# Designs tried in a protein design chat: VH-VL binders against DNA polymerase sliding clamp 1 (pcn1). Part 12

Target 1, 249 residues: DNA polymerase sliding clamp 1 (pcn1), of Pyrobaculum aerophilum (q8zty0)
Amino acid sequence: MAKQVLTYIDAKEFAYIIDSISVLVEEANFLIRNDGLYLRALDVSRTAMVDLAIPKESFEEFPEVEELRFGLNFKELKKLLRRVKKGDKISMEFEEGRVRIKLIGKSVRSIVVPSIEVVGEELPTPKVVYTAMVKAASDVLATAVKDADAVADEVKFEASEEALIISASSDKGEVEVKLDKNSELVYEFDVKEPASARFSLEYLVDITSKTSKISDIVTIELATAKPIYLSFDIPAGGKISYFIAPRVE
Below, E stands for the ipSAE of ESMFold2; O stands for the ipSAE of OpenDDE; V2 stands for 0.75 times the mean of E and O plus 0.25 times the DockQ between their complexes.

## First folded at step 8 (VH-VL)

Design j1 (from f5 with heavy chain T57Y I58T Q102P S111V, light chain G50Y N92D; framework fv_umesolerbart; at its last look DockQ between E and O 0.15; V2 from the best seeds 0.00; counts 0 for: pae E 6.6 > 2, placed apart)
Fold by ESMFold2, look of step 8:
Structure j1 (fold): chain C 249 residues (1-249), chain A 127 residues (1-127), chain B 107 residues (1-107)
Amino acid sequence: as target 1 above (249 residues)
Amino acid sequence: EVQLVESGGDLVQPGGSLRLSCAASGFTFSSYSMNWVRQAPGKGLEWVSYISSSGSYTYYADSVKGRFTISRDNAKKSLYLQMTSLRAEDTAVYYCARDSGPASMEDYFGVDAFDIWGQGTLVTVSS
Amino acid sequence: EIVMTQSPATLSVSPGERATLSCRASQSVSSYLAWYQQKPGQAPRRLIYYASTRATGIPARFSGSGSGTEFTLTISSLQSEDFAIYYCQQYDSWPLTFGGGTKVEIK
């Protein structure tokens, strides 16, 4: 029989990844291919997309299959993952109609979760040409969007040759965070063309808060009136990323 | 009522110039990408040009590149096609067409196909 | 550029019958394919986009399928108003291109 198990070294990091995905969706399909683990899902309003890619080289064990697709409910999965202890590895063994999850630490605990049928269409990669890229401390972005949420329902991102400005304004107040290209909190800054767009804060606070536990660094990509692209490198070569559609005026 | 109305079609000599206009009403024009599509008499459809909702991105069919210029004025809710160096094979009915707005991630999986079309304006290039 | 080939060029069918129209791309266009209907003297009307998504106001008898390079438009029970020319169009890559059309006519 083909080997049908994957093992991820850091179970707590995997829990953070699941927590981050669950901001947008309650359930989704994972796709295992010969080169890695993938997930792509839209929220119910179809205004935000999460994209996960973890190459097979990032796993201690990886299934030898052409393609395997399995659906999980994230509400139940999060409940199980709250039991992960420091230093645990996580293993998933794929069986008929179920997934056996092993938390491997001081001892091995085995937890069984049903594999569910998640209906949905495969999603293509968004076709966006970005003109501005900023790589910065993820805590700075998380704080900026949290401050914006305190005063407004929308946030504006403006990239110029000199800085990235994150701002919000309403009757309740005004927030502005300026990231100068020379700031010690900005690690890369590449603006080929100025960019400006506005976004709903509906998901941004939770996305940035949860993903900052995965990576200290965020890559922010912008183009005028196009979806914002936020990406976070996972240690050992993986990536979790988000597209959020802009608001119009 | 969502509506697109083309104007400016005319009889023109080869080598001449012409400017087409498309007036939009009944929707937030600045939220949508716009296109020109043409159809020669008795022939199929040919995509001509695209402009993004902000006007920042344009694309052209090879047959018109360098001769036609698409533009828009979001304040006037108007789309334009400036045509120069016209040829007999440019003879066609020209449609303006709406395709996508930036309100959904599905708009960014590619342009949507053309959901609203005008009734067209005839351009005849003949000596 | 991506060449779109429609077949057949003409399809003769009786009202109430199923009509099946084919569209082939010279390269993969993923699911970025649309179908349009055009009647004489009228502008085209979008039927299907993203290969299988029915546009607003389009009757349920129209359905699209396929991905990659091969696509199909099916009219499950042809009505008198469905006799028209049908075009497929890819919007995966620039330049956008249309097929040559399939004329659906009364048998």
Scores: ipSAE 0.069, ipTM 0.463, lowest interface PAE 6.6, mean pLDDT 86
Fold by OpenDDE, look of step 8:
Structure j1 (fold): chain C 249 residues (1-249), chain A 127 residues (1-127), chain B 107 residues (1-107)
Amino acid sequence: as target 1 above (249 residues)
Amino acid sequence: EVQLVESGGDLVQPGGSLRLSCAASGFTFSSYSMNWVRQAPGKGLEWVSYISSSGSYTYYADSVKGRFTISRDNAKKSLYLQMTSLRAEDTAVYYCARDSGPASMEDYFGVDAFDIWGQGTLVTVSS
Amino acid sequence: EIVMTQSPATLSVSPGERATLSCRASQSVSSYLAWYQQKPGQAPRRLIYYASTRATGIPARFSGSGSGTEFTLTISSLQSEDFAIYYCQQYDSWPLTFGGGTKVEIK
């Protein structure tokens, strides 16, 4: 068998991607197809889903395969990724039953990890008709969510024709962040009809904080009492996105 | 092995009733939304009905709405289609089909493509 | 409902040739489009989902493309076992709808 190699040019970016994914899961299956690298996983509570899609064009080296599945434990991978320097590349060499991961910079560091098979069925594509879409600075969302986390365990998103309001309240206090459609921090704003939903802050704080390191822009899609959809374009190409189920009464 | 097996197809007269069953095996039935799809002889595929993993949500094609009832028994790993007021145009092979992934968020997530199909059961409505 | 229109109704091709099947939606279905293959006396088999994702176990010669309202299924080199009827299906909106099918037959 020919050696299969996957090389991502920006190891730092890849590290952030792994960090973002690891918010929901400790391990997951990757899928390499002829057009890109993919990952989809649910957290243990099955209330949040992460989806990753990176086109093959984002890679310096890409395996020529119909399909290649491999699972990784992110805890182990992060041990290596903590050593990433700016300018480093990351390469994965796929062998039978194992993956050699190389961090390529001024020096070459490598680890060999087992190619694990994470138990789980193929996840469906969530299909929600969203009525509000807001593209905004990702750090604004991260900050708003962080502030909300300081006072409550859930956060409310309310989209109107004029603004997106992110709020939280409890006996500890109240937080409200208003993103006006005309704000410099809002790049696109499309609300077909008002939308309102509440979400647990369990993952949102980490999701938004970590993904903001990947992309300066976040796309927020909202529908009343529906899962929120957060998508982040990866600068090198591709997208990382999340679905988070709403809180129910 | 993942498998769906339909049963209950029969010859019935117009206005009659019939109940189809679909037995699932090889996967966690309760985790998946299910569908009925039918195919008239020599014709194309027509979606008939959807039921979420827990049964909380159901959808029907307009052609069968008010006449057909989809249900499931997760303990028995079975899907059902109760058909009433049958018409000649209901004559078809009826397939049960699984959505491609688990519907853990069935209340909010929509249907996906159908990755597993049964071999179908023939329903003939004729005088 | 979203009407799915497949063309041509019948496609005659020789083994080894490229087959191109079209599916049009009356309105945008984004990428929520699947392709199925059905052989005589058999249940349909999923080939492609999400417009361009090849299902597990499906040969590389099958590929899907498109988004919105125009979709294409391509069989790069038709094999003898590929002669069948192919259906597209949207699962963007209720009710779920299938195209009328394209019969791929041997020339």
Scores: ipSAE 0.224, ipTM 0.560, lowest interface PAE 1.2, mean pLDDT 92
ESMFold2 (binder alone), look of step 8: mean pLDDT 91; pTM 0.942

## First folded at step 9 (VH-VL; framework fv_sonavibart)

Design k1 (from i6 with light chain T25A N34H; at its last look DockQ between E and O 0.42; V2 from the best seeds 0.65)
Fold by OpenDDE, look of step 9:
Structure k1 (fold): chain C 249 residues (1-249), chain A 131 residues (1-131), chain B 103 residues (1-103)
Amino acid sequence: as target 1 above (249 residues)
Amino acid sequence: QVQLQQSGPGLVKPSQTLSLTCAISGDSVSSNSAAWNWIRQSPSRGLEWLGRTYYRSKWYNDYAESVKSRITINPDTSKNQFSLQLNSVTPEDTAVYYCARDEGSPASMEDYFGPDAFDIWGQGTMVTVSS
Amino acid sequence: DIQMTQSPSSLSASVGDRVTITCRASQSISSYLHWYQQKPGKAPKLLIYYASSLQSGVPSRFSGSGSGTDFTLTISSLQPEDFATYYCQQDYTFGQGTKVEIK
């Protein structure tokens, strides 16, 4: 059988991708198709979904398969990835029931992990018609969410024709971050209809903080009382995105 | 046992409003683990999902794009039923209309995946749009 | 929009026959694929949910399988009461139906 190898050039970036995904799940199945690497998973509460899509062009080596599924435990994987250095590449060789992961840099470090079968179904794409889209600096969102977390356990997103307002309020205080459509930190702004929704901060803080390390830009899509959609373009290519179900009043 | 009983006129004139009601027994229209749907069937269009209403701490409605501008699905908690209103009907709206239940997942992303399996159906109502 | 195409549109079979109906999606879909049986003048009846789970009360001769774009409903041994039209469904989309007729 032909050797099946997946090589991602920037091991650090891959580590950040894993960090971002691991915010929602401890383990998940990857799917290799002929056009790319994919992952989709729900958190335990099934209130948040992560979606990863990396095209084959983003890889130095890519398996020639119709479909290959493999599961990884992210806790264990992250232990290895902590040792990643700048400039390292990461390679995965798929064996029977195992995955050999190589960190390729000044030296080659190799570990073998089990290819686990993660119980889970393939998830459909949420059917949400969004009425507001804001593309902005990811660190602005991360900071706003962090500030909100300091005073409340939920955050409100309000999109109007003029601005996106991120706010939180409790007996501990009030936070409001206004992103004007003309702000230098806002790259695209399209609001077809005003949108308002509330979300738990449980995952948002980590999602935004971790994923902002991958991409400097975040696309925020909103619809009233619908899941928020956050998408981050991966520099090497691909996209990591999240759906978070709204808090219901 | 959950049952759905439909009622409403079987004849509607063009440009008028089609109105049907689906009475629920054995479950609640405000159940947080169910969604209440309207589906129609015709030889020309086959089975077509029209929309649904469901309660998840608040009421939600999803409508098919094909009828979004003309459709309203309303729950009635007092009568434990939900209704269909389709405005400005044309002969193309002639079909057998069904109410149906699909299972939902409260406060989860699953509610946004679209309708799930329809495990309970009404008996159907033939609605003819004719002058 | 996802298109669901069933094949065949109709088939003739005899009692005792193994019947296979296919539902193909225009793109890869999740396992949220369901099968229904409909008899004339009646509402559809759920047979299989999530591609392979047998609905309560449905005979074991019915089974479902598949993933990705291709799904299959199988009747291992066709019974007289199984002559009907069968539909696949995902989300808000239904297949066009497969009519199983007496040979």
Scores: ipSAE 0.709, ipTM 0.864, lowest interface PAE 0.5, mean pLDDT 94
Fold by ESMFold2, look of step 9:
Structure k1 (fold): chain C 249 residues (1-249), chain A 131 residues (1-131), chain B 103 residues (1-103)
Amino acid sequence: as target 1 above (249 residues)
Amino acid sequence: QVQLQQSGPGLVKPSQTLSLTCAISGDSVSSNSAAWNWIRQSPSRGLEWLGRTYYRSKWYNDYAESVKSRITINPDTSKNQFSLQLNSVTPEDTAVYYCARDEGSPASMEDYFGPDAFDIWGQGTMVTVSS
Amino acid sequence: DIQMTQSPSSLSASVGDRVTITCRASQSISSYLHWYQQKPGKAPKLLIYYASSLQSGVPSRFSGSGSGTDFTLTISSLQPEDFATYYCQQDYTFGQGTKVEIK
């Protein structure tokens, strides 16, 4: 008899994780393996990818299966998650063709949703050799991206040996945010080779805003004219990460 | 209509450098969506990718590990061509050499999952490594 | 690294036959597999990209399918010009080829 229950002790954190994923997609497949929970999804325009990995040790209960794949629509899940209170746990019980989702606190609130078929190919890890890495306060990045969005629809990231520069310009204005390698808000700075690329702001504002609720630290990786990699460590364990393809020049 | 025209010698002595060129018409060697490849074919190894050069705000090269220490691929923007130089050849390097384009979409994440298909090929150059 | 195994290595068929060629990866790959046709003395020609997308100018009798580890090239009704060797490609690795010969 295989046990097919997943329980995450911090339902509010889980809700933030779902919010962050839902920036890119309305539905996606989760993959449960014997060592953790995984998700990898590409937005409809195929310009951005989200990657989630949460080890089984981050769960209070975890299914004993070789592999279980299930698709969920985030609209219905988010309706339940709006009712999350501090201290709630979230539990998912996997049955044939359906998932029973519970918020467990002073009371138990539950919903049963179908496990849907989400059409998708297994996505490989992007093959990018990054030359610049910066770890910084996540809210600093979120603010910089929001400032850029006020003046333009794309943003430029430039990593030099001294700083990471985030800039945008249009006839409406110009914004430049400089993260000096010695700033108290920069925790690691490793630039093997300067890097420069431009990105659409379509998803970046929401990605950085929502993930700032998960982690105070962002890891930013760049290579010239290659996808940006943004990574956020989850406090209870695991990581949520994003790749965004560059604008062409 | 994009066309690739190869040139270079068909006979190379062991320990010397194999040198080929591929001229591009109908596209630019500095195209920001294309990459320019060398692939060889022999009865013993079949089709074998050797490497590529491409421009994405800077020039990049990727080389197969099996030849990485011996290979150089260079663009020539003034002649709109790219070259292959393979050093220290042996009879095992005897093959038909092809240049080929892969055409990608660098604004799409799929461009970074693996190589795109080779949609345009040169005519091939038979290179024999022999004394 | 992922190994690509084509089967069969060769086959004999008649004009009008349905021909199926398989390519199997040693590990799961997504749909990033491509198919080529090569005639003697000529360069390979792209037929199918991303497992199932038909290259411009390729007849609709060619189709591709599969994902994960198993991929198939199908010629629904073999024509005289289809006698050739067919290769699959994943990443920078090509299969060993499948020769389609006249019976």
Scores: ipSAE 0.741, ipTM 0.848, lowest interface PAE 0.8, mean pLDDT 90
ESMFold2 (binder alone), look of step 9: mean pLDDT 88; pTM 0.919

Design k2 (from k1 with heavy chain D111E; at its last look DockQ between E and O 0.64; V2 from the best seeds 0.70)
Fold by ESMFold2, look of step 9:
Structure k2 (fold): chain C 249 residues (1-249), chain A 131 residues (1-131), chain B 103 residues (1-103)
Amino acid sequence: as target 1 above (249 residues)
Amino acid sequence: QVQLQQSGPGLVKPSQTLSLTCAISGDSVSSNSAAWNWIRQSPSRGLEWLGRTYYRSKWYNDYAESVKSRITINPDTSKNQFSLQLNSVTPEDTAVYYCARDEGSPASMEEYFGPDAFDIWGQGTMVTVSS
Amino acid sequence: DIQMTQSPSSLSASVGDRVTITCRASQSISSYLHWYQQKPGKAPKLLIYYASSLQSGVPSRFSGSGSGTDFTLTISSLQPEDFATYYCQQDYTFGQGTKVEIK
């Protein structure tokens, strides 16, 4: 019987991707299809969703399957990934009820972890019609969110025809970050209709800080009182994305 | 106890506008978790969702593609009602029209995967389109 | 747009019978499927939401199951008040109905 193996050349990048997913969930199902690797999961409070798609062309070795589904606990996987060095590859071999994971560099380090059954339904794509889109430097968003966290537990995003404003206020202070559409840190700006929504900072600080290690560019999409959509292109190909539900006003 | 009570004429001539109203008691048309729907039922097409109106920091409308060019659904916050207007009707618009509530959770991602169930319905209004 | 096909389109049953109605979707989206009961001249009444959750005030003889494309509504012991037409719904699409009649 032929072995089913997935190999990603940049193990460090893969580690950042896993770290970014684990902000929301401790375990999730991966779906391997003939065209790529997919993951979609909700956090336990069902307020945030992560969506991963990596095309098969991003892998050095990819299984020949119509469909293979496997669940992993990220705590165990992250322990191995802490040992990743620049230049390492990561390989995953799928066996009956388990997966063998290898870091391949000057030496090979490996562990075997169980393939777990993660309970959950297939999640559809959220049905949101966005009216505002901003592409910007990802570290600018990360800094803005971190500044907001210093003074409040929620942050407001406001998109107008001229700017995206990220703000927070409380008894501890006020923060406002303005991304003017003509700023050199704003790469695309398309506001068909002004949009405003408020979001918990619970996940945003970690999401933005971890994903900025994957991509220098974030795409931000907004609609009034609808989930914010944050997406990050993966350098080797593919995308990691997040939806975060708004606070009720 | 939430109740929906419908009103409007049961006979409409072709090319005219069908106009119905749904009055809400026990809830607010501007509820930040509810959406207010119109659904019709006919022998040829069965149950058919037409559209909804709802408030989430601003008013939103969603309309079925089959009627999108002819339909308007408006809230009236002062009377706690919402309306259906369907322009340029034909005999194919003959149906029983229902208003209905779906109750959601906008702070949950599940709200955005699809509608919650229609848990409260109006009594229905038979509308016949004929010359 | 998805198509919802209910089976059977009608059935005859006696009081006390176990009744099973199925609903098949043209594609797998989720377990966000709902069941309604409708009696002649009345509006539909919600029975089951999210495939298996019983609506408040609905008798426990009603149950729902399934996921993916195939969903089932079960009435464990049919009562006289249960003779009606039953509809499934996923997204904004309804099935064509299953009429349950007295045998």
Scores: ipSAE 0.736, ipTM 0.844, lowest interface PAE 0.8, mean pLDDT 90
Fold by OpenDDE, look of step 9:
Structure k2 (fold): chain C 249 residues (1-249), chain A 131 residues (1-131), chain B 103 residues (1-103)
Amino acid sequence: as target 1 above (249 residues)
Amino acid sequence: QVQLQQSGPGLVKPSQTLSLTCAISGDSVSSNSAAWNWIRQSPSRGLEWLGRTYYRSKWYNDYAESVKSRITINPDTSKNQFSLQLNSVTPEDTAVYYCARDEGSPASMEEYFGPDAFDIWGQGTMVTVSS
Amino acid sequence: DIQMTQSPSSLSASVGDRVTITCRASQSISSYLHWYQQKPGKAPKLLIYYASSLQSGVPSRFSGSGSGTDFTLTISSLQPEDFATYYCQQDYTFGQGTKVEIK
């Protein structure tokens, strides 16, 4: 049987990817197809979804398979990834019932972890017609969300033809961050119809803070009282994206 | 027990508006755990989902692209029913029309995956478009 | 858009036979597939939801299996009342139907 090896050049980036995904789930199934690595999972409350897609071109080595599914526990994996140094590569060798993970740098460190069967399914793509799209600096979103978290449990996103407003209010205070369409921190701005929705900050703070370490740009898509869609382009190629269901008013 | 009772004319002239009503018993049209659908069936097109209306703190409507420009589904909370209006009908709109309920998943992402299983159906209404 | 293809389009069987109907999706839909039975002049009736869950009131001779792109509806022992047309459904898309006729 041919050796099945997956090698991602930037182990640190991969660690950040895992860190970002682990905001929603403790474990999940990866799917290797002939064109890339994929992951899609819902959090336990099923209110948020994460989607990972990394094309095979982003990998130095990629298994020649039609389909390979393997599950990993992210808590355990993250323990291993804490040892990652800048410049390291990460390689996964798939064996029967286990995965050998190699951190390749000045030295080669090999760790074997179980390939677990995670209860999960391939989730369909949410069917949402978005009316607003804003591409902006990811750190701006992260900061806005963090500020909102300081005063409230939920955050409001309002997109108009002129700006995206991120706001939160409670007895503790009020926060408003306005991203003008002409701001230097806004790279693209397209609002076909004004959109407004509220979201729990439970995952948003960590999603935005952790994923911002991977990508400096975030694409925000909104529709009134619909799930927010956040997408982050991975520098090496691929994309991490999130759907978060709106708060019921 | 939840039941759906359909009513409306079975004959519509071309270019006119097809109008049907579905009365709900045993559930509420404004239930936050249900969606109310219209589906039609013809030999040429098979079973075809047309659209739905549902209440989740506010009213929402989803329509099939094939009829989006001509269709309106309206809830009537006072009568606990919902209606179908299909404008500018042609002979291609000749079909048996069904109202149906699918379960919702409020406050979850599953709510946005599309219609679920249709567990309750109306009796169907044959609508013929003919001059 | 996802296409749903059932096979066969029709089949002839006898009472007591094991009947298998397949539904194939053009892309993976996990387990988000439902099965319906329809008799002439009647509305479709939900049989199986989410690929393998038996709807309340449906006889245990009906079962569903599959995931991803391939799904199967099985009638372990065909009964006289089971002669009908069966449909699979995913979201807003229905299969073209499988007519089970008496042999």
Scores: ipSAE 0.707, ipTM 0.868, lowest interface PAE 0.5, mean pLDDT 94
ESMFold2 (binder alone), look of step 9: mean pLDDT 88; pTM 0.918

